# Ledger of designs, part 7: VH-VL binders against Nucleoside-triphosphatase THEP1

Target 1, 177 residues: Nucleoside-triphosphatase THEP1, of Natranaerobius thermophilus (b2a6v4)
Amino acid sequence: MTESNILLTGKPGIGKTTVIKRTVELLSCSSTGFYTREIKRGDPRVGFEIISLQTGERLPLAHTDFTTAEDRVGKYGVKAENLLGFLKEINEAMTSNKPQCLVIDEIGKMEFFTPGFHETVDKAFQSSYPLLATIMKKSHKFCDYLKNRGDTDVIEVTENNRDDLPEKLAKRIEEQL

## First folded at step 19 (VH-VL)

Design ab7 (from w3 with heavy chain Y110H)
Fold by ESMFold2, fold request of step 20:
Structure ab7 (fold): chain C 177 residues (1-177), chain A 121 residues (1-121), chain B 108 residues (1-108)
Amino acid sequence: as target 1 above (177 residues)
Amino acid sequence: EVQLVQSGAEVKKPGSSVKVSCKASGYTFTNYAISWVRQAPGQGLEWMGGIIPIFGTANYAQKFQGRVTITADKSTSTAYMELSSLRSEDTAVYYCARLKYTWEGWYFDHWGKGTTVTVSS
Amino acid sequence: SSELTQDPAVSVALGQTVRITCQGDSLRNYYATWYQQKPGQAPILVIYGENNRPSGIPDRFSGSSSGNTASLTITGAQAEDEADYYCNSRDSSGNHVVFGGGTKLTVL
C-alpha cells in the first residue's frame, strides 16, 4: 500500500499554496491541476482565484462582489462553473499515461460546489499518479475519508517545516515516477 | 424556471433500441450534471448513468455498461439516453434529473416528468 | 442498487415517530440523501448531506448517520407522509450514484 497521495493541511495563511508551488518548481515531470491565490483590494482579501498549472488560465472562484451567487461560503459568493475547465484538464491527464504529478489546491468548501469535483478527487486518489493536494482542516465526511486512506500521507504545514517541505516532497514524488 | 422536458412514451420490440431526450432550460446547460434514472413498474429507482456536458464523456452504472449511451448536445441544451438490445425487463419510466452539488453533499434538484418505455413481444 | 439496503416496509401510528434506515459500506465515506415518492410522481428531495432540509420540507423530517447506516426520522407522522422513501449515495468508488431499494411507509 504505497503512499502516492500527499495531503497538506494547516492553518489558513500558513503557506500551503507556497509549498505546493515551490514543490512543483522542483519537479522535472509535468504537473497538472490548479492552485489558489487570494484576491485583495488594498489590504483586505475580497476573493480567491484559481490558476491552471497546465495553461496558466486564471478565473475567480469566489469573491465578495458575487453578491447574487446562490452558492456561498461566508461573505464570498462562489462561481462553481469557473472550476469546470480545470477539472476537465485533470481528468484528461489521468487518461494520458504521461508521467506527471496531479495538483489540487484546495480540497475545500468552495470547490465542492463544482459538478464533478468530488468524483475527480476520488479518481485522482485512486489513480497511480502522484497527487499533491491541500485539504481543509474542517471535519467533513468525504475529507475525513481522504485523510484516513491507507495510501495517503497527511502533512501539517507549520512555520517550522514549510521552508523544508518543498525539497523533501519533490524528492519523494520523483522517486514514485 | 429550471425545466427538463422529456420526449414522449414509446412502445418497442425486444432487441430494438430506444433513445429518450431531455431538453433543459432555465439554466446554463453545460454547468450541471444530468443523470438518467429509471423505475420499472412496482420497483425502485435505478441510476443508469450521467454526464457533465462540458466534460463530453458519460459515466455509466455497471449494470448498463455496453447497452446505454448518454450524450449531450450543447447547441440544443438536450441530453440523450439510448438503451440498446431491449428486453421486457427494460419496461420502465425513464427520468432525467439534474444533479446539484453542495459542500455537504449532492442531490437531484430537478426531475423530468418521465418517459414511459414499454418493451413487449 | 443492492449496495444500499433498506427495509421494504415500515408502519407508524399517526402522530408517532418513525425511523427509516439505509445501510451500506459506502455510507462511511459519502453523504446520504433521502427522497420521498408518491405513486405516479417523480421523487421529491427531503434530506441531503445527512441532515440538511430543503425549503418547503416540514421540520418533522430529519436525518442522521452513524457508521455504515443513514436514517431518516419523521417525528409526529402525518397521513400525507405515507409514501416510498429512498436513500441515495455513492458506490465504493465514489463515481456511481446508487439508490436503496426503497421503504414503503404506511401511516396507520
Scores: ipSAE 0.839, ipTM 0.910, lowest interface PAE 0.6, mean pLDDT 92
Fold by OpenDDE, fold request of step 20:
Structure ab7 (fold): chain C 177 residues (1-177), chain A 121 residues (1-121), chain B 108 residues (1-108)
Amino acid sequence: as target 1 above (177 residues)
Amino acid sequence: EVQLVQSGAEVKKPGSSVKVSCKASGYTFTNYAISWVRQAPGQGLEWMGGIIPIFGTANYAQKFQGRVTITADKSTSTAYMELSSLRSEDTAVYYCARLKYTWEGWYFDHWGKGTTVTVSS
Amino acid sequence: SSELTQDPAVSVALGQTVRITCQGDSLRNYYATWYQQKPGQAPILVIYGENNRPSGIPDRFSGSSSGNTASLTITGAQAEDEADYYCNSRDSSGNHVVFGGGTKLTVL
């Protein structure tokens, strides 16, 4: 089966999100989804924010200041509710019949606390739309399942390929439209 | 304290419809999913469907697709389950349950006390 | 959709160990959740994920998984553990919730 879903993996800071952003910029179609950006207070990373590709809305997903958060990942409190609106956008897009690329950055630990996240991910993988996503490297039953899907191409982002990947990925995605 | 308060017992005729309510309190209603699970006398648990209030649309088990409607009213923090074309085998206790999501999956951490629906001619 | 299967009934002597196993293809991809139910009561969460116990659940309850199976183990069964136990997970699509048929545990 031809890979219609593309998963990017790589060590933290390797530039996975950059690859996604540059790829999206090269596409002729619209992109629906979100990407994640680190929040820094000076030098140290203090959290993560999610940004909608459709609206540009920026919301914090996890932060060290979220001390009363029910859900936690390490030193970060997770505000899972902030991802709900973005997931809703993705789900609505999948029923719109509009040519588009779905983007999920990241399929990671923090995002799983949001109701409907893994369902949305499953639907995205099962949809006819091209999917470009990042996924955590750590072993996880669901993530491992996604990585091992026959319709999924897992690409490790490295210093050697990260500069050339956007053009290659854009070309592949365009061919699926 | 998280509470799911369900509507009272129902006695229905075959072919009719029943609508069960589940009022949630003690937490932010829109931040959790609500599912409906039924249990016929002496039988096991059966998932019917669920809704994430912010999404507005529900997912349904294939068995009940087209016959069940699950809705959520954010203004009253109440979830509803309506089952139509009732038959005797629909006689069961119907539970609403809060679905919590984690990175290690999900679980129903709070359940209503159940609503008994009896379908008889 | 996919099914989850479990033995309808098992027994364990007081103080002994019993394992209740759930089997289904979807368990290869999704974690299982376990619930305890006593007559006239709503189910109670006992184990979720690989081996997570919610607060209030005794540490004699544990979870495990292997391949297409998930198991609930009670190490040192107590009389109050007599109940029905249900495994729970997602179907093959991941978008629907499914329950096992339930296992009635008798403590002898």
Scores: ipSAE 0.914, ipTM 0.953, lowest interface PAE 0.5, mean pLDDT 96
Fold by ESMFold2, last read:
Structure ab7 (fold): chain C 177 residues (1-177), chain A 121 residues (1-121), chain B 108 residues (1-108)
Amino acid sequence: as target 1 above (177 residues)
Amino acid sequence: EVQLVQSGAEVKKPGSSVKVSCKASGYTFTNYAISWVRQAPGQGLEWMGGIIPIFGTANYAQKFQGRVTITADKSTSTAYMELSSLRSEDTAVYYCARLKYTWEGWYFDHWGKGTTVTVSS
Amino acid sequence: SSELTQDPAVSVALGQTVRITCQGDSLRNYYATWYQQKPGQAPILVIYGENNRPSGIPDRFSGSSSGNTASLTITGAQAEDEADYYCNSRDSSGNHVVFGGGTKLTVL
């Protein structure tokens, strides 16, 4: 399959995670991986949590309260260990031989601190499993390589296309299974 | 303080096996990858493989597949490397090292002192 | 064999600038890391990523990359810089760690 890897980009708050979740809801196959949600304390965003698509387990990935964390992105400390179990789920799915869509939201700075994240992403891109992911826009040697792979389609989510994307993406993913 | 303490030097006969231990302290063992890197006398560094203990499976360099087994014991915070069917060219210093991930690369941030394995008849 | 190629030896006069290079196709896709190793010791980190210098490493050490080549540059070389230097990255799959063959730096 020429374009089994789908990477979503777009400005913060445009609805990339919503596109992922709606796409997954339309799939007949299982989906394995995680997505992110912001954590708010009143008005301001104070962190990010990760949620398993398969189990619904949720853990904070980054938070302003993680003041002693050595790994940081801006004002957020990163608890890289909290993503490990989610990576284990993805790696196990890739050896199961069951039809599945792999989901990674997001391939970004915070996630790269987790041991095995880079390797898990490489394996997912090289696998025959459909992959639906979001990726940071910033220049980054590994991310630029992923975006330029011949089997990868980079789609910018906009207000004009976000409502139409879930059905289009679900159809493409189902055709790849 | 992160510390990696390796087992002592070994003298082995060709055809036998060796198992080197690496006891970790000063961090949460299951949250970091540990690799094994060897260096034969007068030679360069050579990655043999590694493990992320929470994943429970090891990743091996192609050259060592079938001869090396890397394991982790979470209860003792100890990683192991076992190399079988030893030959004279396996004479080397064997290091364990902790692999640190960042968003701009990966590096070994802590190394054991090394375990000398000598293969001689 | 190694996917990363380094010259086995280079020399620099005290106080002068030297560049140690590392070549490999995977360096187009994966960052390089540089280690210094002195006899009888474990390697120490000098540069990671494109040009990140850990605390305690003198600012005379810098890194760069272009295409399939990564470089370690030492400006104003000191006697204590005499050592072996290894580049380190990933193989083409991204799943295996690889080292270059090492470069012995002699400070004259």
Scores: ipSAE 0.834, ipTM 0.908, lowest interface PAE 0.6, mean pLDDT 92
Fold by ESMFold2, last read:
Structure ab7 (fold): chain C 177 residues (1-177), chain A 121 residues (1-121), chain B 108 residues (1-108)
Amino acid sequence: as target 1 above (177 residues)
Amino acid sequence: EVQLVQSGAEVKKPGSSVKVSCKASGYTFTNYAISWVRQAPGQGLEWMGGIIPIFGTANYAQKFQGRVTITADKSTSTAYMELSSLRSEDTAVYYCARLKYTWEGWYFDHWGKGTTVTVSS
Amino acid sequence: SSELTQDPAVSVALGQTVRITCQGDSLRNYYATWYQQKPGQAPILVIYGENNRPSGIPDRFSGSSSGNTASLTITGAQAEDEADYYCNSRDSSGNHVVFGGGTKLTVL
């Protein structure tokens, strides 16, 4: 069985999103999915936004200003609906029959509130498309299942490997296509 | 207040079809999954399928694939379930239910009152 | 898809502890949810995730899981707990909702 699914782990701020973005820049195929970025008000982090790899569209996913949000993670309200369009892009890509890499940054608490997220993740892991994702450290029944799949390579991003990973990962992904 | 209002009871003949509606209010219809669950007399709960309206495609239990069609009309905030080639075994209460996602699981947080469909000759 | 198996009936004496179990391979990978249903009514959520109890559900209800088994425990069962109980989770693909066959709880 090939390891078509790549999960990146590592401590906060180690550069997992940077590894994702640099890997995608090296690919010759299309990339569909999203990555996350902090939202800062001056120095303090006040939220997180999601950015489409395909369109560049940006939407806030979580923010301290979302004080009336039904779903919350710590001090952040979650606008789960803002991820729906990105999930639609990923689901449509999986039926397109065109070479591409699926990208999900991050499989985490905030994203799980979005209807269809875990199903989209399941489909992506089960698909023949290369998948490059980050995943939360928190113990979670579904996340533990993903990390333990035989077709999944879990890679810890460290200061020692983060600069070399993009080239290695891009080569692996290109070999699958 | 979230409400799911289903269409009224129906009596149908074998071989016909039935289309049950579920009108949603009190929330943003396109942002939630809605499922259809039936229960025949004296039997357990049976998931038939569901839809996330913004995705536009339905997901069906294997048992019902090819006989059931689930749709959503965003303009009226209404989900529909149509079951074709009715048999007496399809006599049941048909529920629509809204699926709530959390980071530690999923559950139906609101149920319609159910629509009784009776199939008799 | 992978199905969930429940015993069809369980009895408990008033004030005693009972466990209602649900078995299925997919429970290793997906959280279980428990519903209570009384005659003529829609199901009511009792437990979701491993052991999350919604407001309004008495604290005598708890959930747990181990391997391919999820359990609903009622500590100090009361007459009003007499009902059908359904476990609910996902099939082996994770994309379909599945219910167990239900367990009728009788309080003696």
Scores: ipSAE 0.845, ipTM 0.910, lowest interface PAE 0.6, mean pLDDT 92

Design ab7 (from w3 with heavy chain Y110H)
Fold by ESMFold2, fold request of step 20:
Structure ab7 (fold): chain C 177 residues (1-177), chain A 121 residues (1-121), chain B 108 residues (1-108)
Amino acid sequence: as target 1 above (177 residues)
Amino acid sequence: EVQLVQSGAEVKKPGSSVKVSCKASGYTFTNYAISWVRQAPGQGLEWMGGIIPIFGTANYAQKFQGRVTITADKSTSTAYMELSSLRSEDTAVYYCARLKYTWEGWYFDHWGKGTTVTVSS
Amino acid sequence: SSELTQDPAVSVALGQTVRITCQGDSLRNYYATWYQQKPGQAPILVIYGENNRPSGIPDRFSGSSSGNTASLTITGAQAEDEADYYCNSRDSSGNHVVFGGGTKLTVL
């Protein structure tokens, strides 16, 4: 397929991670990668955690409590090392012969601090495996390159399409395998 | 204080191999990529490859694929570069360097002092 | 092409402004980084990303990019700026680090 890479964009809170999770639930093949969730302390968001699709392992990626972190995005300190094991899972999947969908939620500021992240993303986009990812809307040289690739379909998630996307995306991914 | 301490100068014969070490201190070794960069006399910088120790696998420049082996020993916080089938044009200073990633790119933030390897008979 | 091309040499009069350029197709997709190297020394970082200057680098150093070209500008060049300057980025795959051939800056 010409467009084996699917990138979801959209406003914060529109439901991109929900679309990812629902799509993965509909797939019959394995899914390898991670998704993100907000960490809340009562009402306010205090951080972000990453969750492995294969193992269910959860680690904080960014948090307001990480006050001594060298890497920061706004009020959040970033523990870039916590993503390393997840990147290892994705890289190992790309050398396997198993039918798989690669999942990266999200390609964003916090993830770029992790050694090997952009290389892993490059490899995933260049691989023959279906890729389902979310990507930040902010202008960024590497992200703009990804969005403009000829083998990549960029879909903006909206209130009008978010409920219909999981079934459509799952069918597309299954047909590639 | 981040330090990268490299092994000493080497004199080698053509056809042999050299293994250069780079001992890291002052940071969590497994959390950063280490690269090897060489510079022949009077010439520019040339990236040979690198490793992220927790991944356990190295990435190599195409020119060196098949001749270079990069490894990391997490128990000693030491990276190694071994170059085989040495030729006179492999005479160079070999640097290890730590790679720092940011959301707007990446850079080598610390360099070893370099290891001079001389290949002659 | 993953090649990064720099002019081999550039001269500037003391106190004047100089621009050192780096060209390559991959610079459309990947950020450039600039290093300064003096004889017998390891390189030091002067600019990363498009125009991020690390602590300790004089504010006369700045960076920019457009299309397939990245530039390092030194405004008010000083004698101590005489050095080799290397641009650094990725090849077309994004997985390999590449350096330009270097530019020798002479301060007259």
Scores: ipSAE 0.842, ipTM 0.907, lowest interface PAE 0.6, mean pLDDT 92
Fold by ESMFold2, fold request of step 20:
Structure ab7 (fold): chain C 177 residues (1-177), chain A 121 residues (1-121), chain B 108 residues (1-108)
Amino acid sequence: as target 1 above (177 residues)
Amino acid sequence: EVQLVQSGAEVKKPGSSVKVSCKASGYTFTNYAISWVRQAPGQGLEWMGGIIPIFGTANYAQKFQGRVTITADKSTSTAYMELSSLRSEDTAVYYCARLKYTWEGWYFDHWGKGTTVTVSS
Amino acid sequence: SSELTQDPAVSVALGQTVRITCQGDSLRNYYATWYQQKPGQAPILVIYGENNRPSGIPDRFSGSSSGNTASLTITGAQAEDEADYYCNSRDSSGNHVVFGGGTKLTVL
């Protein structure tokens, strides 16, 4: 269909990454991109780790222990360079002509510090590949543009829909390929 | 301290090529985008293209596609811009500039001093 | 820079308020950045993200946007503000950097 881009929104901790991971597990096609995992020290979240879907490589993106980082979001220092290799994977996939789903979890404040992230996201949205992404709820000019694109479906993840979304999303993505 | 040191002024004949260098220091070269921006006498700023060295692929303004080649040498922390088939309209100051990304926008945070290229017979 | 349009020149009386505008369809989707350039010098950043002022830039400089227009406002213009001002953003693809044609500000 004309809505090849799927953006998941929702409260922090509602399960957006779990929906991404379960959807990808149901796909028969390849998936390229990354997802985010919280780093907790007891109850409070102290950071975020990014994981490549293609290689399984894990790197910290942000952490409260990154006290000398130049780039910051609230209490978290951001190591923006750690996302560069994942962006390279996504860009290479878009030139491969292989059937696949692009995955970006998350289009958010921390990721925007990485050189080429914005451009990679634009290319992914404009490409013929299905895109499954999460996006921050906060108002942001570029993010608001993405959410309002005519080829984009924005779905809020809630307690009521999160358990049945993976099967529905996987079916939609398979139909595009 | 971030520094971008450009090669010296050039005088070129029409139809020839010029290659301008930009040596970076004071930061991790592979972690930032470098752009080339030119300014003809009495004219505005014109983005020519840029590169993220770790990606290895340059991105070019449509106007210059096919005439410009932008490269990066990671071992010397040096970016290059080569413009071919020079014509008098290519007489300009050529800047290299580092592109900084933030969650609320992008900007060139450091500029080279510029390289004057003069194309004349 | 056919994608971003600026008036070529604007004059302001010393101490008065002036707006320098930049128009383009892509400004609905992408943040604008403003540079100041004095003769013989590289540009310097004045405003980024449409409303963020870097350290060292006087608070008389501010940015705003509405629709396809971004604006740089100088409240209480000073003699040292006389310069060329360039808006900067992305093209419609988001992949290319574009500059406006520049506005020469004359402080009378």
Scores: ipSAE 0.838, ipTM 0.909, lowest interface PAE 0.6, mean pLDDT 92
Fold by OpenDDE, fold request of step 20:
Structure ab7 (fold): chain C 177 residues (1-177), chain A 121 residues (1-121), chain B 108 residues (1-108)
Amino acid sequence: as target 1 above (177 residues)
Amino acid sequence: EVQLVQSGAEVKKPGSSVKVSCKASGYTFTNYAISWVRQAPGQGLEWMGGIIPIFGTANYAQKFQGRVTITADKSTSTAYMELSSLRSEDTAVYYCARLKYTWEGWYFDHWGKGTTVTVSS
Amino acid sequence: SSELTQDPAVSVALGQTVRITCQGDSLRNYYATWYQQKPGQAPILVIYGENNRPSGIPDRFSGSSSGNTASLTITGAQAEDEADYYCNSRDSSGNHVVFGGGTKLTVL
């Protein structure tokens, strides 16, 4: 329980982001980073937007309508540039010496298209700040590396634990501040 | 068409500084990182540092920290590399290269033609 | 920072297969990228990720990785493949780019 980095994994839709959001709400310190939310047109998921925890700014990261996007993840075109500002915020925060929790939701496929993403992730993991992040389950060299870090606790979010996780995570993070 | 146009050859004295420019075109400048890689005669490629324009702060190889400054001007889509306290060992071809990020790694997909910097007394 | 090592020189007979290997601890965590460089020219991307070829690169070029190694394989080497090949990745911190020392490939 001395790990300063917490990675949440789980199947899509299990509520990882919800756990993140609830955890952040319980923290006494500020949270810096972003979380991802799916975009729906009625029932079908048509994309993903990222939301800044600092500013509340919402930007689409991936969308089926991004038909001319150079980068694609499945049916979604990726607008990687929209994550740049958020990454900048994280990087600036890491040099601020302000008590805070870093949040990256998620370390996923579409985020990797953004310049500086994995560098930012690495810096976050290496920083003295608590890190709370979600990570895709799919095997990936870099992601697997992160999951296997000795200073990282990987937690699988399930229906059985998702309701209790926020309080537990908040407590752990608070202890690291 | 993506192009990285570098400034011309430089001849410098030891102890002086050189600033090489790399003007990018054919793509959105802020969507890619720019790195500087040099190659001394008969030697291998050596990464010096890189910058993501929107970040404004560059990363540097430890070897060059304190002696190299990499900047990016978003308004002109131009990256710069300034190397100070030049020594003969700095004689090399200096490349700027566009770094693309993907889920399956990253890569330099476009390179400038290189700028020859000669440091001699 | 961590380094990448590769043999300085290898030879291959025309039409034969050659593998150029890059080794480094960081390769356990980060993908390798391969570049071809001919005299007087800038490097050219030939392989990235696990085994991705950019447009214009012949399919005789392939990539692989295992443990702390990454390899570039040329299956059916052609005369024009004679060049220097560099592996590239991140250092152990992930914040720095590193190149291997390069491998001079001679096609016999």
Scores: ipSAE 0.914, ipTM 0.953, lowest interface PAE 0.5, mean pLDDT 96
Fold by OpenDDE, look of step 19:
Parts: sequence; structure tokens; C-alpha cells
Structure ab7 (fold): chain C 177 residues (1-177), chain A 121 residues (1-121), chain B 108 residues (1-108)
Amino acid sequence: as target 1 above (177 residues)
Amino acid sequence: EVQLVQSGAEVKKPGSSVKVSCKASGYTFTNYAISWVRQAPGQGLEWMGGIIPIFGTANYAQKFQGRVTITADKSTSTAYMELSSLRSEDTAVYYCARLKYTWEGWYFDHWGKGTTVTVSS
Amino acid sequence: SSELTQDPAVSVALGQTVRITCQGDSLRNYYATWYQQKPGQAPILVIYGENNRPSGIPDRFSGSSSGNTASLTITGAQAEDEADYYCNSRDSSGNHVVFGGGTKLTVL
């Protein structure tokens, strides 16, 4: 009955990633995983980069400059291979028996091009570790499955709750450690 | 052009091991997973396991746990499947297949031609 | 692990529509993929995801899903469509790939 997995949803730009980052900062344990940040060239968004919570490594996941990329999401070419190392870190962490919080930002289209992504997500959900993740609102069989899991709490991030969520989430996660 | 070229047919004795290779070309090896699927004569497709080359670790069907080893060599873009303690029931065509991951779904979009492994005394 | 079940054999008259169904609990969580296999050949991808066709697959092939089922539909069956069809998905854990038992389609 206890929701060990927390999924954040919300409209683009609502601050889901910010909620995750602030939550992570409040945790007494380490966090393993990644968050996603927009890449801007001036004003327009030109891509997305992923950042490791453990190492701080930054790699582009999608970019308009990736013109030869086989995988594409809209105007962005996806370099799925850049996420593989991050997934590997998550998988290794899950076998380390180290108290930690797993973080996946985001469960979305671009990430799904990476081999082993949904497997890693499944493992994370099934693990004994607290999981904090963001997920796209768009309907998708796998995503819907995750949202409907009995051990998962789906929270819609809004302007009304985003400022208070980090402390609440941190407390919940700490109780699971 | 994407190609998966498998090693040739094998005839093995019971109790022995067989190692089948699958050389991939025509695509970025690290962007896809490779799975092994076998098919006994007159039977259906059976997934044995798969590997994501960069991960270096494979997932296996429970049926084959402890008896199958799947590896990948990124430098040669070649995947391998080794099956030990062979039995007559292991007589089958063994396929390697490229597994593509997408938001829309995942799929085996390219298959090797298969490697016939015959286990007989 | 979860399994996928298919009818072992179905038939369809030339030009008619046939639906091959795959059933399994894991299909509630994961999309099915469909493959066509003819004797002596490797399987060929025909449908993936909800209803995606790869290049080269005729538009008479379509996919659908409902609950714990996935279906491959051939609208206007052709003689060359006679083959074995396999559904494919993940098991309940999501970590393993599973195939249905296959359906032999006969075109009459």
C-alpha cells in the first residue's frame, strides 16, 4: 500500500525538474540517476542535455544540430547512446546495496530510443530503492502501466504545489531509507 | 544496408557447447540491442536472451539461465551466443536479431539468416 | 514468466479480412510486435507498437490492442500472406522477451 515510487507529471516548463533537483538536495542519502535540462542558443530551445546526479557529467541527448541522427523527435536528432552510460550507472547502483534514491528525469520520448531504457525503468520501479521520476503526460502503454502501478504515486506538479513538493517528497523518500 | 551475418551450421554431441556468432554491419552497433532467438523444427520462436553492447551484460530467459552466455564485442560489432550442456532438444535454428527501441515500441527489425545447430549422438 | 497465447491456426478466403489475436497479461503493460515467417526464412517484422508498419509492409496489415490482447489484422488477404505469424512482447517483469506460440494462416 506504500507508494515507494513517485512519478511527477505536469505541463512543460511547470518545474518538474526543479522539484526533483530541490528534493535531491534535501536528501541525506545519495541520489543516482539523471535529470534533463534544455539547451538554448539564445532564446530558442535547440536541444536537451542529461546531467548525472552522481558525477555531474553533462551530455546532449537531443539537438537540432544532430542532423544525421537516425532517431528524431520533431526537429531534434536524438543521440540515444549518450544515455547509455547514465543507465549503466543506475543499473550498477541498484546492485550496490547502498542507501540511495533513484532519479529518472524524464521518462519520455527521447529516452525511449536508448536500448535498455524501459528495462532500467522497470528495474527501478521493482527495486527496493526509492524512485523519483518524471513522466510524460501523453498516453503510452508502458507509461500508463507505470502510472497505474499500485506502488506508485503520481503527482501533478502545478504552480500551487511545486514550491512545497520538495520538502514533502524528501520526507517521504527519507522514510523509505 | 543493415546485415547480420551469422556463423555456419554446427553439429554437436550431447553435453558439448556451441558458440554462434553474429556480425553486425550497416548501422551503429551501440544503438541497438542484439537478441538470440531459436526455433526447433516445426516449433515456434523462442527468445533466449539479449545484450546491450555498451552494458556488457545480458538478460536471459529463465529457461536458459546458467546454460547460455551472450556477449558482444563492440570493436568487431559481433554478438555471440554460447550454449552449453547441449541436449537433443537444443537442435534448432538459432537467429540473432537486432532490437530497436523507440517511443512507439520496440521491435526486431533485422534478423540473421539463422544458424542450424544439430545435437546428436 | 508471462506467456503469450495465439490460436495455432486460422484460415481466410482470398480478399477477405482475418484477425489474429495474441493474449497475455503482459500485454496490458507492453506493446506487441508482430512477425511473419515463411518456411525456411527468418521472421519479418510486420507491425510494431500500437499500429506501426515498417517500410515495405503492405498497408493491409494493421495492429490493434485491447486490454490483455493484441491483434494483427489483414484486410484483404493475399495469397502471399499465407505464413506463420508470431506476436512478441515482454513478460510481466519487462526484462524478458516472449513470443506467442504462432498462428499458421492459410489463405483459401
Scores: ipSAE 0.882, ipTM 0.940, lowest interface PAE 0.5, mean pLDDT 95

